VH-VL binders against q9umr5. Designs and how they scored, part 392

Target 1, 268 residues: q9umr5
Amino acid sequence: SYKPVIVVHGLFDSSYSFRHLLEYINETHPGTVVTVLDLFDGRESLRPLWEQVQGFREAVVPIMAKAPQGVHLICYSQGGLVCRALLSVMDDHNVDSFISLSSPQMGQYGDTDYLKWLFPTSMRSNLYRICYSPWGQEFSICNYWHDPHHDDLYLNASSFLALINGERDHPNATVWRKNFLRVGHLVLIGGPDDGVITPWQSSFFGFYDANETVLEMEEQLVYLRDSFGLKTLLARGAIVRCPMAGISHTAWHSNRTLYETCIEPWLS
Below, E stands for the ipSAE of ESMFold2; O stands for the ipSAE of OpenDDE; V2 stands for 0.75 times the mean of E and O plus 0.25 times the DockQ between their complexes.

## First folded at step 19 (VH-VL)

Design xg10 (framework fv_acimtamig; at its last look DockQ between E and O 0.87; V2 from the best seeds 0.79)
Fold by OpenDDE, look of step 19:
Structure xg10 (fold): chain C 268 residues (1-268), chain A 123 residues (1-123), chain B 106 residues (1-106)
Amino acid sequence: as target 1 above (268 residues)
Amino acid sequence: QVQLVQSGAEVKKPGESLKVSCKASGYTFTSYYMHWVRQAPGQGLEWMGIINPSGDDTDYAQKFQGRVTMTRDTSTSTVYMELSSLRSEDTAVYYCARTGVPFSDYDWGFDYWGQGTLVTVSS
Amino acid sequence: SYVLTQPSSVSVAPGQTATISCGGHNIGDKDVHWYQQRPGQSPVLVIYEDSNRPSGIPERFSGSNSGNTATLTISGTQAMDEADYYCQVWDSRTYVFGGGTKLTVL
């Protein structure tokens, strides 16, 4: 039998967003129990990510308990960060495949229509003034805002990304790393035509340096220091990178070719 | 400012097809979902379907399944709605309407509407 | 199918408060949106997510939602507020509109 699949949505999504994914899984892996977690939908997805992590944790624990052979996680966009944090704080998770579907795993630094909607008249270059304030950190988007020109503010004010990355020292860093390393495979999915994740390489743990040059995962300090286990996972062959062009941000969970190429192989 | 400008009124016969266009401007066309809603004379609003920002995904109301097709052209910032096998009951004003939040098919409401296109179906 | 029930008509004198109800089973658990449609015009979003006003909508428009009833309230009603008003929700992959309420300003 196939392992259960748990789906975590992104910003401003709901279970409805994954209707095609459900169809694909049901068709190709009949009998699979798929649970799309209908938590923090719509505007509620703006709540602090740690709050979301706690909520999702409460939802997945019973599912995992009923699946001793393990489960798969498919986590879309902002959901990918929620899932990574979830796997970091859970010392007893049984996740086989963690599929990060176009997630800003290394953070976000881009002018998007999300920002225009949430923060009218604000540009990415000035958003640090809001996001790195105590007030700003009450919004999920700011929890993974990563301004390459204000690294000091990021490291000191980021209450989420900097912590799960192990970029800021904290007492749980070692344990979180250990927990995250329980994952069987980390499947990273994204592409250059996404249009939202900025830079798109963030889905593969790439990101801007101080000159806004995009560096790859292997050039990042979090990798070099193995702060949360990326280097270890890569060394054991547990990281899968699946880039795909021609897919916009809202189509990652509704593209059949993408599903067959990047998602289906890791559902068992 | 956001504007949705629709094509002009049409007269059709039963069995024919209609195709209404909706040209968008004043915002990032590829960031918002678009809906089609119709209103028969003297009646209320009826949701027909939704199309995603890229145009590669649609979802239609059960009533129109198999008869409606929604498409969009990014190069011209235009959304289209085609309804086939027309009948007299399809006489209505057809509206395009934008979802109120970018990149989301969640229930946010429709914040901008086209001016409407009257389609009359009569033998 | 999910059904939204509105009164067919409501009348109010200028300056008074108009109240339009939208009934639905456990509608309080849903997000309710309200649209204004003046004669011969397109609908205009006046309330979204139960109680939020879009930019440009006067403060005299307000909304609430609890139990089985959502309510649109127009305080200090003006002649220009005479229109049809529709409530709207999402249910089972369908966007559902109420039957509409004709608001007459006497």
Scores: ipSAE 0.801, ipTM 0.913, lowest interface PAE 0.8, mean pLDDT 96
Fold by ESMFold2, look of step 19:
Structure xg10 (fold): chain C 268 residues (1-268), chain A 123 residues (1-123), chain B 106 residues (1-106)
Amino acid sequence: as target 1 above (268 residues)
Amino acid sequence: QVQLVQSGAEVKKPGESLKVSCKASGYTFTSYYMHWVRQAPGQGLEWMGIINPSGDDTDYAQKFQGRVTMTRDTSTSTVYMELSSLRSEDTAVYYCARTGVPFSDYDWGFDYWGQGTLVTVSS
Amino acid sequence: SYVLTQPSSVSVAPGQTATISCGGHNIGDKDVHWYQQRPGQSPVLVIYEDSNRPSGIPERFSGSNSGNTATLTISGTQAMDEADYYCQVWDSRTYVFGGGTKLTVL
């Protein structure tokens, strides 16, 4: 009765990370077929995001084919960018709810422990030197690095985020927009106490301007120009925003109140 | 410098509870999952469970389910492991140990260990 | 439940190569980590993910993993390498340690 649910994990994660989320779905919607994709686990999550999108695409095709009534996506952190790219590149996806769970949808510009682990001598102010190089773009975290003070470098060097946002011209932009717009609902989840996503409003398609003032989704050029369909989707009533305070980055998929409030209603 | 400092040795009687603390320093406490591992005298290592210090979520080895509780206090950067209904077989050195990759409960190995806490359970 | 099997002891002469095995069903499909524990001390991670050496671990420590056997190798063995060695994997929502191998350097 319930549509199948496909879960895509974040950076450094695996399917194990969603053990509590799986319990919540089983308890509230028994009989739901949930697949947590076991691709690009742990260290493999650093592979270029286009490589990950290709692998995840291959994994979701048979699941979608077996469910002609549609599927739902729950995509956490970096995984939300993988899923948004899937919605753009798949001509034949049948996703009803795309649930973006604290994902850096407009990019990341934060001094996090991820950066300390990957680039211990760098800070957000100078990471553009690494990330906006060909070598840096071979790391997933650099694929969505978005330095508001080096926008020209971002627009020229980003191999992933600038493309799926339609911030750089490319031959597939019209097709990707049409594909993305076939989604039933876009459910955006995040909050001010996440502690990793910077700014946290990136989970809602907000981001810094050049002065590090956060502009909301409706103030972004990609929204105003409707470059990949956000304005159309909002006008259609298909965007759901579910912010929640008090949840840290690793707790989004293990908080029952968050699940019941922001996720469960969309798992038809 | 990453350091995990545990509470001191204890002597307990069967049926009592133990509570061992592990204070972390030299890194962002809430960014790294913490594990508890014990070692009975003359024996090998035994995993007890994992806690996410940012959200209190836990997962316990089946052997200890129902007897073990792991908690944390972010204001002191400390995790706690409580083991109830003690038996003489629970005599061991109890270690806290950290996974060396932030924001991950994936198996990366345990890169830093506390000094261990000897707990002796005898009548 | 998943079992890791290690020899109880291994003896080598100084300067020789020590090999410590860790047996498990299809262990080659798992990430294997190795710990050194000197008498009265906490374990120290010496190899992670089969063959990677943490910073500060001497290059004479190496590891491999294929089929049903993972192996810790210590070349040019020194007296300070005398310790207990444990392998560890993740299996079915739990962490499993081998029984330990006492390395004696004589």
Scores: ipSAE 0.733, ipTM 0.884, lowest interface PAE 1.4, mean pLDDT 94
ESMFold2 (binder alone), look of step 19: mean pLDDT 91; pTM 0.940

Design xg11 (framework fv_acimtamig; at its last look DockQ between E and O 0.90; V2 from the best seeds 0.81)
Fold by OpenDDE, look of step 19:
Structure xg11 (fold): chain C 268 residues (1-268), chain A 123 residues (1-123), chain B 106 residues (1-106)
Amino acid sequence: as target 1 above (268 residues)
Amino acid sequence: QVQLVQSGAEVKKPGESLKVSCKASGYTFTSYYMHWVRQAPGQGLEWMGIINPSGDDTDYAQKFQGRVTMTRDTSTSTVYMELSSLRSEDTAVYYCARLGVPFSDYDWGFDYWGQGTLVTVSS
Amino acid sequence: SYVLTQPSSVSVAPGQTATISCGGHNIGDKDVHWYQQRPGQSPVLVIYEDSNRPSGIPERFSGSNSGNTATLTISGTQAMDEADYYCQVWDSRTYVFGGGTKLTVL
């Protein structure tokens, strides 16, 4: 039988967003128990990511307990960061495939209509003033805001991304790394035509340097230092990179070709 | 300012098809979901369906499944709704309506509406 | 199917408070939106997510939602407020509208 699939949504989403994904899984892997977690939907997805991690943890623990053979995680956009953190804090998870679906895994630094909606009159170049404040960190989007021009502020003020990345020292870094490394496969999905994840390479742990030149995963300090296990995972062949062009941000979970190419192979 | 401008009124016969257009301006067209809602004369509002920002995903009300097609053209910032096999009961004002939050199909309410397109179906 | 129930009509004198109800099973657990539609015009969003006003909507418009009833309240009702009002929710992949309430300003 197929392992259960748990789906975690992104910013401003709900279970409705994954109606096609559910259809694809049911069609190609009949009998699969798919649970789309309907937590922190809509505006509630703006709550601090650590709060979300706790909520999702409470939801997945019973599912994992009933599936001793293991489960698969499909985590979309902001959900991919929630899942990564979830796997970092859980010392007893049994996740086989962690599928990161167009997630800003290395953070976000872009002018998007999300920003215009949430912070009218703000530009990405000035958002650090908001996001790296105590009250800014109460919003999920600021928890993974990564300003390459204000690295000190990021490292000191980021209450989420900098910690799960092991970029800021903390007492749980070693344990979190150990926990995350329990994953069977890390499947990274994204593409150049996403239009929201900025840079799009963030879905593959690429990101801007101080000159806004995009560096790849292997050039990142978190990789070089293996701060949360990326280098180790790559070395044992556990990282799968699946880039795809021609897919916009809101289509990653509703594209059949993408599903067959990048998701389905890892739902065994 | 956000504007949704729809095509003009149409008269159709039973069995024909209608196609209404909705041209959007004043915002990033490719960031918002669009809906179609109709209103029969003297009646309430009825939801028809939704189309995502890229135009490659749609979801229609059960009542219109198999008969409605929604599309969008990014180059012209225009959304289309086609309804086939028309019947007299399809006489209504048809509205395009934008969903209120970018990149989200969560129900935030319809924050902007087109001016409406009257379609009359009669023999 | 999920059903929203509104009174067919409500009347109010100018300057008085108008109250329009929207009934639905456990509607308090949903986000309710309200639309105003004047004769011959398109609907206008006046309340979103139970109690929030979009920009440009007068403060005399307010909303609440609990239990099985959502309520649109218009304080200091004016002649221009005469219109049809619709409540709306999402349920089971469907966007559901109430039957509408005609508000008459006497």
Scores: ipSAE 0.873, ipTM 0.936, lowest interface PAE 0.6, mean pLDDT 96
Fold by ESMFold2, look of step 19:
Structure xg11 (fold): chain C 268 residues (1-268), chain A 123 residues (1-123), chain B 106 residues (1-106)
Amino acid sequence: as target 1 above (268 residues)
Amino acid sequence: QVQLVQSGAEVKKPGESLKVSCKASGYTFTSYYMHWVRQAPGQGLEWMGIINPSGDDTDYAQKFQGRVTMTRDTSTSTVYMELSSLRSEDTAVYYCARLGVPFSDYDWGFDYWGQGTLVTVSS
Amino acid sequence: SYVLTQPSSVSVAPGQTATISCGGHNIGDKDVHWYQQRPGQSPVLVIYEDSNRPSGIPERFSGSNSGNTATLTISGTQAMDEADYYCQVWDSRTYVFGGGTKLTVL
């Protein structure tokens, strides 16, 4: 029997968005219990990420309790940050595969139609003035906005990303690292043609330096300091990187080849 | 500024196929889902389906399953709707309509519509 | 198989308030969108998500949604508001439109 799969959607999404992924799982892993969490749909996905983490935590507890052998998480876009926070705050999670599907794990710094739609007078170069304010941190996009040119403001103002990355001191850092390290595998999926996640390497814990040169995961301070367990996971052989070109942001969960290559092998 | 420009009116016979184009301009074509809606003369609006212009994934209303195909060409910012095995009841104005939120198929309403394409099916 | 029910027509005098109903089982739990269609023209979104007005839509257009009824309200109705009006929801993997209401301004 296959472990249950929990799916966590991204910004502006709902359970409907994953209809193709559900079909793929049903075909390759018949009998698998798949739950797409129907919380914070559409406009509600803009709520602060800590509120979303709390709500999703309440939803996953009974699912995990019914599956003592473990569960898998498939977490798309913004949902991958929600899931990573879940793995940190839950001292009793039983997640085997955490499948991060094109998620901005090291943050976002891109001019996108999301930005134009939400903040029509802003550009990536000036959005820090909104996002790195108490008011801005009430919006989920700002919780993972990561302006490489205003790192001091990011470190002081971020209520979410800087904390779960261990970039700012907090009393739970040791416990969160311990909890995160209980995951069986971290499966990182993304690619250069995504068109939304900026830099796309954020899905692999890469990110810009101050010159907008992308540093890969192993060059990041959070990796080198092992601040939340990435170096430990890599040394354990628990990190899987599955990049794929030619996939746009909205197609990750509806591409059969991507599913077969990057997702299917991890749904034990 | 945002414009959806459709192909011209067509006259068809029963059993033929129609293919209507919808060319988008004034926004990033691949960022917004596109829908097709039709309206028979003197009647209301009827949803036909949705296409993700960043890929070919589609979802069709049950009534049209097996007869409708939606495609797109990102190089021309154009979506297409093809309806086969036409009947006289398929006489309608066919509209393309943009979903009002980027990068999502969640229902935010259809914020921009094409001018409509009249298709008449008669013997 | 979700059904939206609208009256076939509504008549109002210029300057009066028009109300157009959209009935559906537990429609208050759904996001309701409203479209205006003038004769020979394409539909135009006038209200989305129950009560929000798109840019360029006059303030006299408003919407509400509770229980089994959503309502489009046009205050200070003008001759240019004469059109067909459709409500629309998402339900069970499909987009559902009401039958339409012809608003006559006389």
Scores: ipSAE 0.687, ipTM 0.875, lowest interface PAE 1.5, mean pLDDT 93
ESMFold2 (binder alone), look of step 19: mean pLDDT 93; pTM 0.947

Design xg12 (framework fv_acimtamig; at its last look DockQ between E and O 0.84; V2 from the best seeds 0.84)
Fold by OpenDDE, look of step 19:
Structure xg12 (fold): chain C 268 residues (1-268), chain A 123 residues (1-123), chain B 106 residues (1-106)
Amino acid sequence: as target 1 above (268 residues)
Amino acid sequence: QVQLVQSGAEVKKPGESLKVSCKASGYTFTSYYMHWVRQAPGQGLEWMGIINPSGDDTDYAQKFQGRVTMTRDTSTSTVYMELSSLRSEDTAVYYCARVGVPFSDYDWGFDYWGQGTLVTVSS
Amino acid sequence: SYVLTQPSSVSVAPGQTATISCGGHNIGDKNVHWYQQRPGQSPVLVIYEDSNRPSGIPERFSGSNSGNTATLTISGTQAMDEADYYCQVWDSRTYVFGGGTKLTVL
């Protein structure tokens, strides 16, 4: 039998966003129990990510308990960060495949219509003033805002991304790394035509340096220091990178070719 | 300013097809979902379907399944709605309406509407 | 299917408060949006997510939602407020409109 699949949505999404994914899984892996977690939908997805992590944790624990053989996680966009944090704080998770579907795993630094909607008249170059404030960190988007020109502010003010990355020292860093390394496979999915994740390489743990040059995962300090286990996972062949062009941000969970190429192989 | 400009009125016969266009301007076309809603004369609003920003995903009301097709052209910032096998009951003003939140097809209001396109179906 | 029920018509004198109801089973658990449609014009969003006003909508427009009833309130009603008003919700992958209420300003 196939392992249960748990799906976590992104910003401003709901379970409805994954209707095609459900269809694809049901068709190709009949009998699979798929649970799309309908938590923090819509505007509620703006709540602090740690709050979301706690909520999702409460939801997945019973599912995992009923599936001793393990489960798969499919986590879309902002949900990918929620899932990574979830796997970091859970010392008893049984996740086989963690599929990160177009997630800003290394953070976000771009002018998107999300920002224009939430923070009118603000540009990415000035958003640090909001996001790295105490009240800014009460919004999920700011929890993974990563300004390459204000690294000091990021490291000191980021209450989420900097911590799960192990970029800022904290007492749980070692344990979180250990927990995250329990994952069987980390499947990273994204592409150059996404249009939202900025830079798009963030889905593969790439990101801007101080000159806004995009560096790859292997050039990142979090990798070099193995702060949360990326280097270890890569070394044991547990990281899968699946880039795909021609897919916009809202189509990652509704593209059949993408599903067959990047998602289906890791559902067992 | 956001504007949605629709094509002109049409007269059709039963069995024919209609195709209404909605040209968008004043915002990032590829960031917002678009709805189609119609209104029969003297009646209320009726939801027909939704199309995603890229145009590769649609969801139609059950009533119109198999008969409606929504498409969009990014190069011209235009959304289209085609309804086939027309009948007299399809006489209505058809509206395009934008979802109020970017990159989402969730429970949001429709914040901008086209001016409407009257389609009359008569033998 | 989910059904929204509105009164067919409401009348109010200028300067008085108009109240339009939208009934639905446990509608208080949903987000209710309201649209104004003047004769011969397209609908205009006047309230979103129960009680929020889009920019440009006068403060005299307000909304509430609890239990089985959502309410659109127009204080200090003006002649220009004469229109049809529709409530709208999302339910089970569909977008449902109320039947509409004709507001007449006497």
Scores: ipSAE 0.877, ipTM 0.938, lowest interface PAE 0.6, mean pLDDT 96
Fold by ESMFold2, look of step 19:
Structure xg12 (fold): chain C 268 residues (1-268), chain A 123 residues (1-123), chain B 106 residues (1-106)
Amino acid sequence: as target 1 above (268 residues)
Amino acid sequence: QVQLVQSGAEVKKPGESLKVSCKASGYTFTSYYMHWVRQAPGQGLEWMGIINPSGDDTDYAQKFQGRVTMTRDTSTSTVYMELSSLRSEDTAVYYCARVGVPFSDYDWGFDYWGQGTLVTVSS
Amino acid sequence: SYVLTQPSSVSVAPGQTATISCGGHNIGDKNVHWYQQRPGQSPVLVIYEDSNRPSGIPERFSGSNSGNTATLTISGTQAMDEADYYCQVWDSRTYVFGGGTKLTVL
């Protein structure tokens, strides 16, 4: 039988957003228990990511306990950061495949329609004034805002991303790395036509340097120092990269070719 | 200024199909899901379905499943709703509508509506 | 399927407070949206997520939602408020509208 699948949604989503993905899983892997976590829906997805991590942790514990052979995570957009934090903070997780579906794993630095809606007088060049404040860190988007031109502010103010990336010292870094390394596979999905994740390579742990040149995962300090286990995972053959062009941000979970190519093989 | 402009009124016979267009302007067309709602004469509002204009994915109300098809043309920023096998009870004003929140199929309410398209089905 | 129940009509004198109910099983657990529709016109969103006003909607429109009843309240009712009013929720992969309430300002 197939391992249970747990789905974690993104910003302004709910479980409804994954209706097509559920259909694909049912067709190719009948009998798979799929749980789309219906927490922090819609406007509640703006709550601080550590609050979301705590709530999702409480929801996944009983599912994992009932599945000693392991579970899979499919985590979309903002949800992929929630899931990566879960893998670090849970000393008892049994995740085989962590499938990161177009998630801003190294952060976000984009002038998107989300930004225009949330902060209509701001743009990416000045959003750091809001996000790198205690008030700003109470919003999920600011928890992974990563302004490459204000790196000192990012490192000092980020309450979430700088911590889970091991970019700021903290007493749990060794334990979080150990926990993260228990994952069986890290499946990274994204593409150049996403239109929201900026740079789109953030879904593959790439990101801008100070000149807005994209450095790939293997060029990042967090990889080179193996801060939370990326270098170890890659050496182990546990990182799968599955880029696909032609898919917009809201279509990753409703594209059958993407599912069959990038997701299905990992739902053992 | 967000604007949704629909095609003009139509008269149809039972058994035919209708196709209503909804042209969007004043925003990034592919960033916002589009909904269709109809209203029979003297009656209330009835949701028909949703389309994601950045991909072609759709979801239809159960009542219309198998008769309704929604499509889009990104080059003209236009959504289409087609209803087949028309009956007299399909006489209604058909509205396109969207929410004011980008990239979301969540339950936000519809704050932008087209002007409506009256379709009359009679023999 | 999920049913929303509204009174067919409500009458109010100018300047008085109108209340329009929307009944549904555990509707307090749902987000309720309200639309105004004047004759021959498209619906206009007047309340979203139970109690929030879109920009441009007068402060005299308010909403509440608890238990089995959501309520649209119009204080200081004016002749221009004469219209049909619909409540709306999401339930089980579908949107449901109430049957509508005709507000008459006498």
Scores: ipSAE 0.794, ipTM 0.899, lowest interface PAE 1.1, mean pLDDT 94
ESMFold2 (binder alone), look of step 19: mean pLDDT 92; pTM 0.939

